# Ledger of designs, part 25: VHH binders against RNA ligase 1 (RLIG1)

Target 1, 325 residues: RNA ligase 1 (RLIG1), of Homo sapiens (Human) (q8n999)
Amino acid sequence: MKRLGSVQRKMPCVFVTEVKEEPSSKREHQPFKVLATETVSHKALDADIYSAIPTEKVDGTCCYVTTYKDQPYLWARLDRKPNKQAEKRFKNFLHSKENPKEFFWNVEEDFKPAPECWIPAKETEQINGNPVPDENGHIPGWVPVEKNNKQYCWHSSVVNYEFEIALVLKHHPDDSGLLEISAVPLSDLLEQTLELIGTNINGNPYGLGSKKHPLHLLIPHGAFQIRNLPSLKHNDLVSWFEDCKEGKIEGIVWHCSDGCLIKVHRHHLGLCWPIPDTYMNSRPVIINMNLNKCDSAFDIKCLFNHFLKIDNQKFVRLKDIIFDV
Short names: E, the ipSAE of ESMFold2; O, the ipSAE of OpenDDE; V2, 0.75 times the mean of E and O plus 0.25 times the DockQ between their complexes.

## First folded at step 12 (VHH; framework vhh_8cml_1)

Design w02 (from u04 with W53E; at its last look DockQ between E and O 0.10; V2 from the best seeds 0.00; counts 0 for: pae E 18.2 > 2, off the site)
Fold by OpenDDE, look of step 12:
Structure w02 (fold): chain B 325 residues (1-325), chain A 123 residues (1-123)
Amino acid sequence: as target 1 above (325 residues)
Amino acid sequence: EVQLVESGGGLVQPGGSLRLSCAASGFTFDDYTMGWFRQAPGQEREFVALISESGGDTDYSDSARGRFTISRDNAKNTVYLQMNSLKPEDTGVYFCAAKLYSDWYTPSKYDYWGQGTQVTVSS
């Protein structure tokens, strides 16, 4: 099976979008919302969206696995943003009635130096070998997550570099209706992007863990394919999101044949997120760490050790996993 | 659930000071630029101040500059607005907002908003 595309850059919406000065259905007291029109974007059409593979958009933070220090590493998303002066300049440009054709960035002056070990996202536009900002004025990139990194403590909690493994949630290989949490070799995840979800990520829409016992997991992008997707019409999609079990998700990501990724969120269609009964929590979950228990090498308080304690257990729902310490 | 909860508003005399706080939860606070906006009666919501993710960059409206100071404590998931030398013109509801992407000065580009806290400057 052809490997599905990685999430390196911001994904465009499948529909042409517009900003409305209306209260958001996504967040209370949000005075503005981005809504999709009925028009499918040219980019989506060019990418042959109708032949693309639809997958669940998972609500988390994007991660990347690639080699660092001669071993597979987890990388966290870190986009470079322009300084306040450059931002202002860019904003003025965007609002200019004179319709200037091009905005010129001076990356060295307009952006702070990249953090140590920062790498640009794949397919980032470059001029003379230097990455340039995208349409939002950001330079997408990654930073490696070191062991026990405080800034990325939730990221670090799902990887073990000694054993070169990561905690991953995906479908069971032999039962598509069963979810599986397993320790996966980082080498198997090389050059993939994943979504980190959990207790302390984006309001925990999937109800994982507790404040006292945080639980985080990586989900490979594209891991959850949608079986039956309606037509690319607003009414059909809205009905699907509202009435179908599979529709109880944040949004859809289409993996196109050319590698392009296209998305639609609930909020683009005026629907709310998060929701109490996510599709992810409608399936049973089995724990399969597949680790030699004789290796007492895990910290007793680490997430890996908690999962080892409940190895081979099956839960009705993901949110039913509770660690007793 | 994403929450931004403002506090610290109240009634003050001209020349007085207030410190607003905004407690954030439900999202990765450290990844977001935080901002303060205000809305006077019958007026549109306007930009007051912003602070970048690390706190390294700040900016203010012309009205706020020199009088207001925005700061944040990422360990506490809180952003602050110290308001000094308050004027009657500063009266309004002050909103905390969070933004992941650039375009710092446009309210529509902010992802999350608080309910607001009332600030009244009157003799």
Scores: ipSAE 0.000, ipTM 0.232, lowest interface PAE 13.8, mean pLDDT 88
Fold by ESMFold2, look of step 12:
Structure w02 (fold): chain B 325 residues (1-325), chain A 123 residues (1-123)
Amino acid sequence: as target 1 above (325 residues)
Amino acid sequence: EVQLVESGGGLVQPGGSLRLSCAASGFTFDDYTMGWFRQAPGQEREFVALISESGGDTDYSDSARGRFTISRDNAKNTVYLQMNSLKPEDTGVYFCAAKLYSDWYTPSKYDYWGQGTQVTVSS
């Protein structure tokens, strides 16, 4: 077993959670917080959480590598959301004081049409050939990242389909204190999920690149295993997130032996995110593109060419990377 | 090329009004939740308002509720923030932001950001 679990569906929290109403003086739909209790959830216990491998929850957008038109392709997460009428019907069900009936979806009527070439997440339940919505009323799935689709231009920047490669950030194989950015064959990533991070993703919590010179990277899920996690006690985790260098992360994803993924987020514990100096963006990094055969083939403005120009350079912190453009 | 371009900021007296606009290009506007955020010097960026991709659901921070109104025109790829009864604590840079399908209050979850427009409320 050489791969950690795949992020295909929403990950349940390690703790039982509660929805808390924020203070308000106005007549409106109220903002809510989801906060963890001290009780380990049944889903976490069933997955044997105490034997699971804890990893850094990376703050980006989820991607998937699988075939499209007979070649390896990067796919972007795109969850189908119900239309306005169905959303109202679902909201009314959630607020009802009488619960004799279970809520039922009619996917063909209740959901916006699937985007072109959309596929559902793996192992999604189906009824009459339609995927079953999750507990939030969403249908998780994927769309292929095509070169000319401007909605996914930043996803496109980390892949090159002519050479079938992707830009990946991992630990250096010989030095766990050092990060490494390299070009990885897309075929080596088949059936894996990854997190896209960078300048134009989720408010750039890791401080990568600039508007003039955007920098984006793929991180395989589970790539950054946590070495010094405290016991699974609420107060110990809060202190770890606040005071431990390794705890300067958005959250934790536990990879269970059956492939199940269990999470906790700083905001579930009442903690702030983002923070200015994260564990990841403060780590030293080396550029090791390993593309000597392809040195002359790239478009001069593509991200792969920019990284080739700084190949074999080391930076004191990941966020310090500057291109020689 | 994805762009979010804010306009409509400026100087205004306390109790006055401003209408901010954010023109979007380079993506399918109808698929995005749009938000307004603001940042005073030396402060964290804070949530002001959001509007779902269809325009059917809106939400506001406690400080904005009842004074500000978010709206969108999907035919023009534009989101608006009407700000009434402005107070000196509303002074700051106002940012337009976009997130695919998701309705988040936290800045870290938004994918695209504008450059911001300055709003100054002074006596």
Scores: ipSAE 0.000, ipTM 0.135, lowest interface PAE 18.2, mean pLDDT 83
ESMFold2 (binder alone), look of step 12: mean pLDDT 82; pTM 0.826

Design w03 (from u04 with S102N; at its last look DockQ between E and O 0.11; V2 from the best seeds 0.00; counts 0 for: pae E 5.3 > 2, placed apart)
Fold by OpenDDE, look of step 12:
Structure w03 (fold): chain B 325 residues (1-325), chain A 123 residues (1-123)
Amino acid sequence: as target 1 above (325 residues)
Amino acid sequence: EVQLVESGGGLVQPGGSLRLSCAASGFTFDDYTMGWFRQAPGQEREFVALISWSGGDTDYSDSARGRFTISRDNAKNTVYLQMNSLKPEDTGVYFCAAKLYNDWYTPSKYDYWGQGTQVTVSS
């Protein structure tokens, strides 16, 4: 399978978007909604969106796998944000009716210093070697997830650096209708971005685990290709999202031939998310850890050990996986 | 090859009941919304009932509502139409149809069709 693009930057919407002064259902206390118009964006057209590979947008937190300390590491998304003063300045600029000149960022003054191990996202615009904020005033980047990191405890739960493996949810290689949870070598995930989902991620839209037994998984971006996508028309897309089994997803990510990623979210079309009957939960799941040599090495309470206990079991739905400790 | 095969039609007296079945093959049945349509002689094909892929949503024509019940068994790849209190005006060929998404009431928008089964309601 052709390696699909990585999610390093914020993806633009496939449609030209407009801001409506209505409370957002996506973010608490956001006084505006971003809605899609009927017009396909020039960026999408330039990227040949009609030939692009559509995939499920998975609702989680974005992760990156790259080398750190001479071994594959999981990295968590950490965007640098402007300080309050700079943010205010930027907001004022955005609301100014005057065609003001390009907003000038002083990164050193407007942003807190980056954490020691922070790296900018790939393809981030740079001026004189310094990363420049995006259209939202953020500098996208990554931080490495260390073992037993409290801040990123859910991230750390899905990786084992001793064995250099990660817990991944994908399609079964021999059956596209079957999902598979497996321990994947981190080396196989190098330079890929993934979505972390689970009990404590974004309200757990997929119903994984419980508070007592949290369950998290990594999903490689582009892992779930859409087979029956409608035309890029609002009515057709809305119908698809609402009525089609495959449409029971957060949104769509198009992987374009030039590496550009384009997206549409249910919210862009005025639809709600999360939903109770996600497409991800409509397929059976098989556990395939294949860790025969590692069985005695895992902490009893770790997620890997729990999956080992249910190795080779098949579940009707992802949410049916329950760990009894 | 995609196939929809209707069965269960026949001759029935007014007030009688029939149960139509449609057996599907050649496609992922549980991904599709299933519908029943009917066509009387000299008339256009008309919508009768639909059931979503999950079975959670159903809808009926005004004529069918309260008398007909659509159901499905995804394990058997079969959709059913229970027809009660049949009337002479219910006479026609009943067709099973499958659709993934979009306009559920327009026949031309359905992806697959059966050959139909004759239902005749007569004294």
Scores: ipSAE 0.304, ipTM 0.714, lowest interface PAE 1.3, mean pLDDT 91
Fold by ESMFold2, look of step 12:
Structure w03 (fold): chain B 325 residues (1-325), chain A 123 residues (1-123)
Amino acid sequence: as target 1 above (325 residues)
Amino acid sequence: EVQLVESGGGLVQPGGSLRLSCAASGFTFDDYTMGWFRQAPGQEREFVALISWSGGDTDYSDSARGRFTISRDNAKNTVYLQMNSLKPEDTGVYFCAAKLYNDWYTPSKYDYWGQGTQVTVSS
């Protein structure tokens, strides 16, 4: 399968959205809700949404593969955020004015210094050589996943830099109804973004692994295309999410021909997520590590070793995977 | 002409078993999700089981899970429903249905329907 669009920036919603205010009778703070209206957004129309390729929006954390120290490396998302003074200035501006794009950022003064290894996300808007913060005041970017960094230990679990491989979940090449977990060369993933999922990611919506035996996987963005999606009418999408097995997903990402990515989330439609039986976690899966066991010396506790011990096994559901440990 | 022909219905005692078959013709069987639905007198059709167009992937209603098994043989253009541990509540007309590329639980979304086969579970 050829690569689809890369997730470098925040994706706009397919619909015009509205912020639902907190109840006026409450003294306690409640989370704000962002709900879709019935109107297709201008960004979606400009990108020719009706000709776009719809894919499953996977609920995890975004990763990127690019070079670091002259070899392919996994990178974790790390967005730069404004300092306290700049955040206050931004909030005051938003309260007094309509358009956040008119706010002036002084990037060197308004943001904490980036970590030494940090790189900006590609395709960010720039003015006078400085990246333009997004509508929330953030500058998206990446940091390399170092082997011993405990903040990214779960990212580290799905890569092995000695063998330059990553654990990837995709469709089986010969059977679109079957998922496949395999070790993939990092060089094959260069300049792609992927979603990290698993036991310790986002509350484990897919029910993978256990606390004692965590299970994590990378999924290339766009790997799970949706066939026969309903019209973009609000009610049609709601019925599809609720009443179609393929609709048991967090949301949809449309890959537009101009390279734009447009999304909708169950929460935007007033629907619940996570749900116990997702489309992904209920699908059959085969393990195909495609590694020479005699030539590979993995740490006994690493995921690559655990998957090698169950190589060529098939499970009725992805969530049923059990390691032989 | 599209045709779905069910067979295998009948009268059984509680706890018994039946195997339903649905022979399909007139469309590209491999591209269709196949489903079984049932209808008791005076009730609407309800979902029983489906087997995905993408092969091998299945789902069941809560009442069928653990007792019924759906399968398909693409070489014979046939879908099956093995029904075990039958209960009086399983009584009804069982319909085979086909849907292009989608795993819907909703009867109104299916493109083609068979005539149905009667299943009666009584002592």
Scores: ipSAE 0.217, ipTM 0.692, lowest interface PAE 5.3, mean pLDDT 86
ESMFold2 (binder alone), look of step 12: mean pLDDT 83; pTM 0.832

Design w04 (from u04 with S102L; at its last look DockQ between E and O 0.01; V2 from the best seeds 0.00; counts 0 for: pae E 14.0 > 2, off the site)
Fold by OpenDDE, look of step 12:
Structure w04 (fold): chain B 325 residues (1-325), chain A 123 residues (1-123)
Amino acid sequence: as target 1 above (325 residues)
Amino acid sequence: EVQLVESGGGLVQPGGSLRLSCAASGFTFDDYTMGWFRQAPGQEREFVALISWSGGDTDYSDSARGRFTISRDNAKNTVYLQMNSLKPEDTGVYFCAAKLYLDWYTPSKYDYWGQGTQVTVSS
């Protein structure tokens, strides 16, 4: 299978978007909504969107696997944001009627210094070797997730650096209708981006685990290809999202031949998210850890150990996985 | 090969009941919205009832509402139409149909069709 593109930058919408001054359902206290028009964006057209591979947009937090300290590491998304003064300046610029010239960022003054281990996202625009903020005034980047990191405890729960493995949710290799949770070598995930989902991620739209027994998983971006996608028309897409089993997802990500990623979210079409009956929970799940040599090495309370206890078990739904410790 | 096979039709007196079944094979049944249509002699095929893939949504034609009940068993890949209080005007060939999404009421938008089963309501 052709390696699908990585999510390094913010993906543009497949449609030209407009801002409506209505309260957003997506973000608390956001006074505006971003809605899609009927017009396909030139960027999408240039990227040959009609030949692109559509995949499920998974609702989580974006992660990256790359080498750190001579070892594959999981990286968490950390975008640099402008300080309050710069943000205000930028907002004023965006609302200015005078079509002012290009907004000038002074990254050194407008942004706090990057954390010591922070790296910019790939393909970030740079001027004189310095990353430039995107259209939202953010500098996308990554920070490594260290073992037992409190700030990224859910990230750290899905990786084991001693054994260099990660907990991953994908389709079963031999059965496309079956989901599989497995321990995957981090080396296999190098230079890939993944979505972290679970109990404490984005309100847990997929109903994984419980507060007492949190459950998190990594999903490689592009892991879930859409088989029956409608035309790029609003009515057809809305119908698909609402009426099709496969449409019970947050959105769509198109992987274009040139590596460009294009997206549409349910919110862009005026639809709500999350929903109670996600497509992800409509398929059975099998546990396949294959860690026979490592069984005694895991902490009793770690997520890996919990999955080992239910190794080779099949569940009707992902949300049916319950750890009884 | 995709197959939809209807059964349960027959002759019944006015006021009687029939239960139609449609057995599906050759496709992922639980991904599809299922519908029942009927066609009287010399008339166009008309919508009778539909049920979403999850079974959570059902709808009926005005004629069928209150008398007919559509249901499905995804474990058996079967959709049912319970028809009560049958009337002579209910006479026709009843077809089972399957579709993934979009317009639920337009026959041309359904992907798969059965051969139909005859329902005759007569005294």
Scores: ipSAE 0.183, ipTM 0.654, lowest interface PAE 1.6, mean pLDDT 90
Fold by ESMFold2, look of step 12:
Structure w04 (fold): chain B 325 residues (1-325), chain A 123 residues (1-123)
Amino acid sequence: as target 1 above (325 residues)
Amino acid sequence: EVQLVESGGGLVQPGGSLRLSCAASGFTFDDYTMGWFRQAPGQEREFVALISWSGGDTDYSDSARGRFTISRDNAKNTVYLQMNSLKPEDTGVYFCAAKLYLDWYTPSKYDYWGQGTQVTVSS
């Protein structure tokens, strides 16, 4: 059944990283930067990274499917952030050169109350009933994507709760070289995390849709396994990202046998992202909505209706999808 | 619909001042670090300033430091750039951008961009 892990919180890097303060010759404040060293991290070794399944790290925003009001719902990631005073206190601690000092959170005072219906990410450590902030000072969690919530309008565009379906991109079952877009029952996605991509997500790195006709899709995490990954040596990965067609991706997520997820980004290796032609957006795709068109009463302007009008069509590249006018 | 709408650009003399505004909608503004970028004619887009999601910290390019001040008002979903002592090399289109929180392990990419507002420093 389910073989690959769920993305509930930030994933550790496959390599030991260095958190570097920018040079301060003429500047008072600089952001930290994080670069991978050549050393495989202890977390990756403990998870048996060498036996893990490598997958494409998709550049979007994380979503989750679980129940809400007794039916399957799409949930948007919403991390709780420290208030202004707590952020300053945390930043001052990070700038301190004196290691004997300790930093601690008072969640009730340092964070605003969670939004209504917010739930913490799974596996979030708790102390006295309060979730413990992660190493970035954030508390990962989820909110349900209610229809008509303008803050999550693009999340809403890929689901229809009346028909309990979601718009999903994955490999065609019979041809791994062909992508397939289909309507999938939300119940089939329960307890899975997915990546939302498209026109209005993360600067549209995959070149999908247009301002006039936005196009968004959900991709189950782990859907795109990597076939030709080199060894886990730093230099081999850098060369693969730069020179191989399959390497034209944001990063890699390894799905370890114990359920751990381990990652690397191009940026950790000093490489640029986004890039104009990605592996995903250049792949051929077929539209296979698997819906009875006679019984489907979608709003004329929703994505499901647009995809129904091009049902059974193939496009040479995912980025080439155009809706009927 | 996600929108970042810049305003406040215009023509100024060298040494003058402008205050840019960027109004945001369609996303949870106070989860995002906000930034300003600029693009001179025939040049690549370059970083100018950023401000953390809570407003607790800021950063500036070398050319902006000491002359420009970024600020934000989370109640109004608006970020500002006060530009003083303007120089001809500050001429360009100024873009507002938003990225989801500062990632200690990976430089965050900017998720949303505005269409820009023209700033011209001449004569």
Scores: ipSAE 0.000, ipTM 0.296, lowest interface PAE 14.0, mean pLDDT 81
ESMFold2 (binder alone), look of step 12: mean pLDDT 83; pTM 0.837

Design w05 (from u04 with T106R; at its last look DockQ between E and O 0.01; V2 from the best seeds 0.00; counts 0 for: pae E 10.5 > 2, off the site)
Fold by ESMFold2, look of step 12:
Structure w05 (fold): chain B 325 residues (1-325), chain A 123 residues (1-123)
Amino acid sequence: as target 1 above (325 residues)
Amino acid sequence: EVQLVESGGGLVQPGGSLRLSCAASGFTFDDYTMGWFRQAPGQEREFVALISWSGGDTDYSDSARGRFTISRDNAKNTVYLQMNSLKPEDTGVYFCAAKLYSDWYRPSKYDYWGQGTQVTVSS
């Protein structure tokens, strides 16, 4: 059985979407909004959405675990993007309402060379050994998170390559109402995608840590399955997002039996995000580092050391975690 | 540390012009779509203009189109808003914002915001 949560490419929406130029005065003000219609998309129907497993869409940045230099490594998402002239050419083509799959890319002229050590996302379409840009003009891919690269310092904070561990948030194994933060072997995460969240990620929608004491965590994609999802009707989903405690999330990712991932965001339904009290940040959490067999001390400022000092503590809400420094 | 610092606001007569600047630091500027938003007293923050990471695509609110021009200088990590033919309705605090290019599908999600610069068109 395939593990849930492999996010290699951008996910299509469960509903047919439309560009709206005249947003309501009560919403986030932008002249162009992508809003869901009431129609379930053909991609969702082809993937058998009604049999799929719904999960919480976590608001962070996508990561991947695979080998690098003969050991498990964390990789950060880095999609290649078109240059100025190629972006303009693509947008002009889209204004003519043409199918984006019919747009011709010259990857060597339209894209800068990939960064060193970059790899394309798995199962991307290729022509003559070159990855084909997706329907949005991007080429999904990954770069390894090197320990001393300041661009990825927050990614680095959740891994330790000497001990080959990662800092992971998931359900407690014995109580699905309780969250657990633990150190997990990177080898157990091989070929999985995860979401990095925390103080310095995406404006900190979950309210974790502080500038003085940053807190970051990895969440395996699909880790938080939705138990009480209503029917797949627009108004039922809007009501669920607004009124249900479990609906205080950014969106939903459906894990389809053929391996496809299908999504919806609150913003597609005209709802606000972020919100102050999310489902995730309001749940109780226990710290269980499972590091009794580590023989080496961590650096005093590293996140693993901070969590060791509060090992076995339980907090009423995830956002309430305070380090003992 | 990420910073977006707006400047160039002030008091101007109707029909006048202002040029706003937003200096960015602490992130890879040419990977971000940049936007300008404004907020009048008692109103919600509203979109004014955006410019893609490369500068190859721009968009404007209906009230800004034809009067305002967004531009960027990736060598200086700076985005600009040239505001011409200003009207009293343009009065407000103008904010600079940054959105990662790969988050195009989240139109209201911006990762970073400036503190804002006041523009007053009073005559």
Scores: ipSAE 0.000, ipTM 0.426, lowest interface PAE 10.5, mean pLDDT 82
Fold by OpenDDE, look of step 12:
Structure w05 (fold): chain B 325 residues (1-325), chain A 123 residues (1-123)
Amino acid sequence: as target 1 above (325 residues)
Amino acid sequence: EVQLVESGGGLVQPGGSLRLSCAASGFTFDDYTMGWFRQAPGQEREFVALISWSGGDTDYSDSARGRFTISRDNAKNTVYLQMNSLKPEDTGVYFCAAKLYSDWYRPSKYDYWGQGTQVTVSS
């Protein structure tokens, strides 16, 4: 499979977007909605969106795999945000009727210092070697997920640094209609971005695990290509999202030839998410840990051990995977 | 090759019943919404019934509602149309059709069609 682009920056919408003064259903306490117009963005056109590979936008938290401490590590998304004063200043700027000159950020004063192990996302704009905020006033970046990290406990649950493996959900290599959960070498995931999904991620739109037995998985970005995408028309896309089995997803990410990523999600089209019947849950899943029993001394309570217990089992749906204590 | 093959048509008396079947092959059946259309001689093809890919949603023409029942068996790649209380005006060629999304009621928007099966309701 051709390596598709990584999600380092916020992806622009395929359509020109407008802000509507209506409460958002996506974010609590957000007083506005971002809706797509009928016009395809110039950025999308420039990136040759019509030749791009459409993939399922997976609803989770973005992760990155890159080297840390001389070994592959999982990194969690951590964007630097402006302090309250700077945010207010920026908001005022955005709402100012006067087309003022470009907003000036003082990163040292406007932002808290970055954590010690924080790295900026790739392709982040820099001035004099210093990352600058994006159009939303955020500096995208990553932090390494250490073993047994409490703050990133769900992230840490899907990696084992001793064995250098991660729990990954993708298509079965021999059957595109079959999903596979496997332990993948972290080295194979180097320089890739993935989406972490599961019980405690974004309200668990895919119904994975339970509170008592949380279940999390990594999905490489671009892992799920869309086969039957409609035209880039609102009506067609809406119909596709609402009526098509494959359309039962959060959104679409186009992987363009130049590496640019373009997106549309249901909310841009005025549609609701999450939904009860996701496309991800419409396919069977096989467990394939492919670990040597002699080498797989996992903690009895860890997620890897639970999957080992159900190794080689096939489930009708992801949500049917239940770990027995 | 994509194929939709209708069966179960025939001659029936008014008030009688028929069960049409449409066997699908050559495409991922469970991804598609399936529909039944009919065409009487000299008339345009008209919508009769549809069933979503999941089977959770069905709809009928006004003429069919209450008398016809559409169903599907994804394991058999087959869609059915149970027709009860048949009337002479139900006479026509019945076509099975498949589509992924959008505009469920217009024939021109369906991706695949069967060859049709003749239904004749006559005393």
Scores: ipSAE 0.116, ipTM 0.625, lowest interface PAE 2.1, mean pLDDT 90
ESMFold2 (binder alone), look of step 12: mean pLDDT 83; pTM 0.836

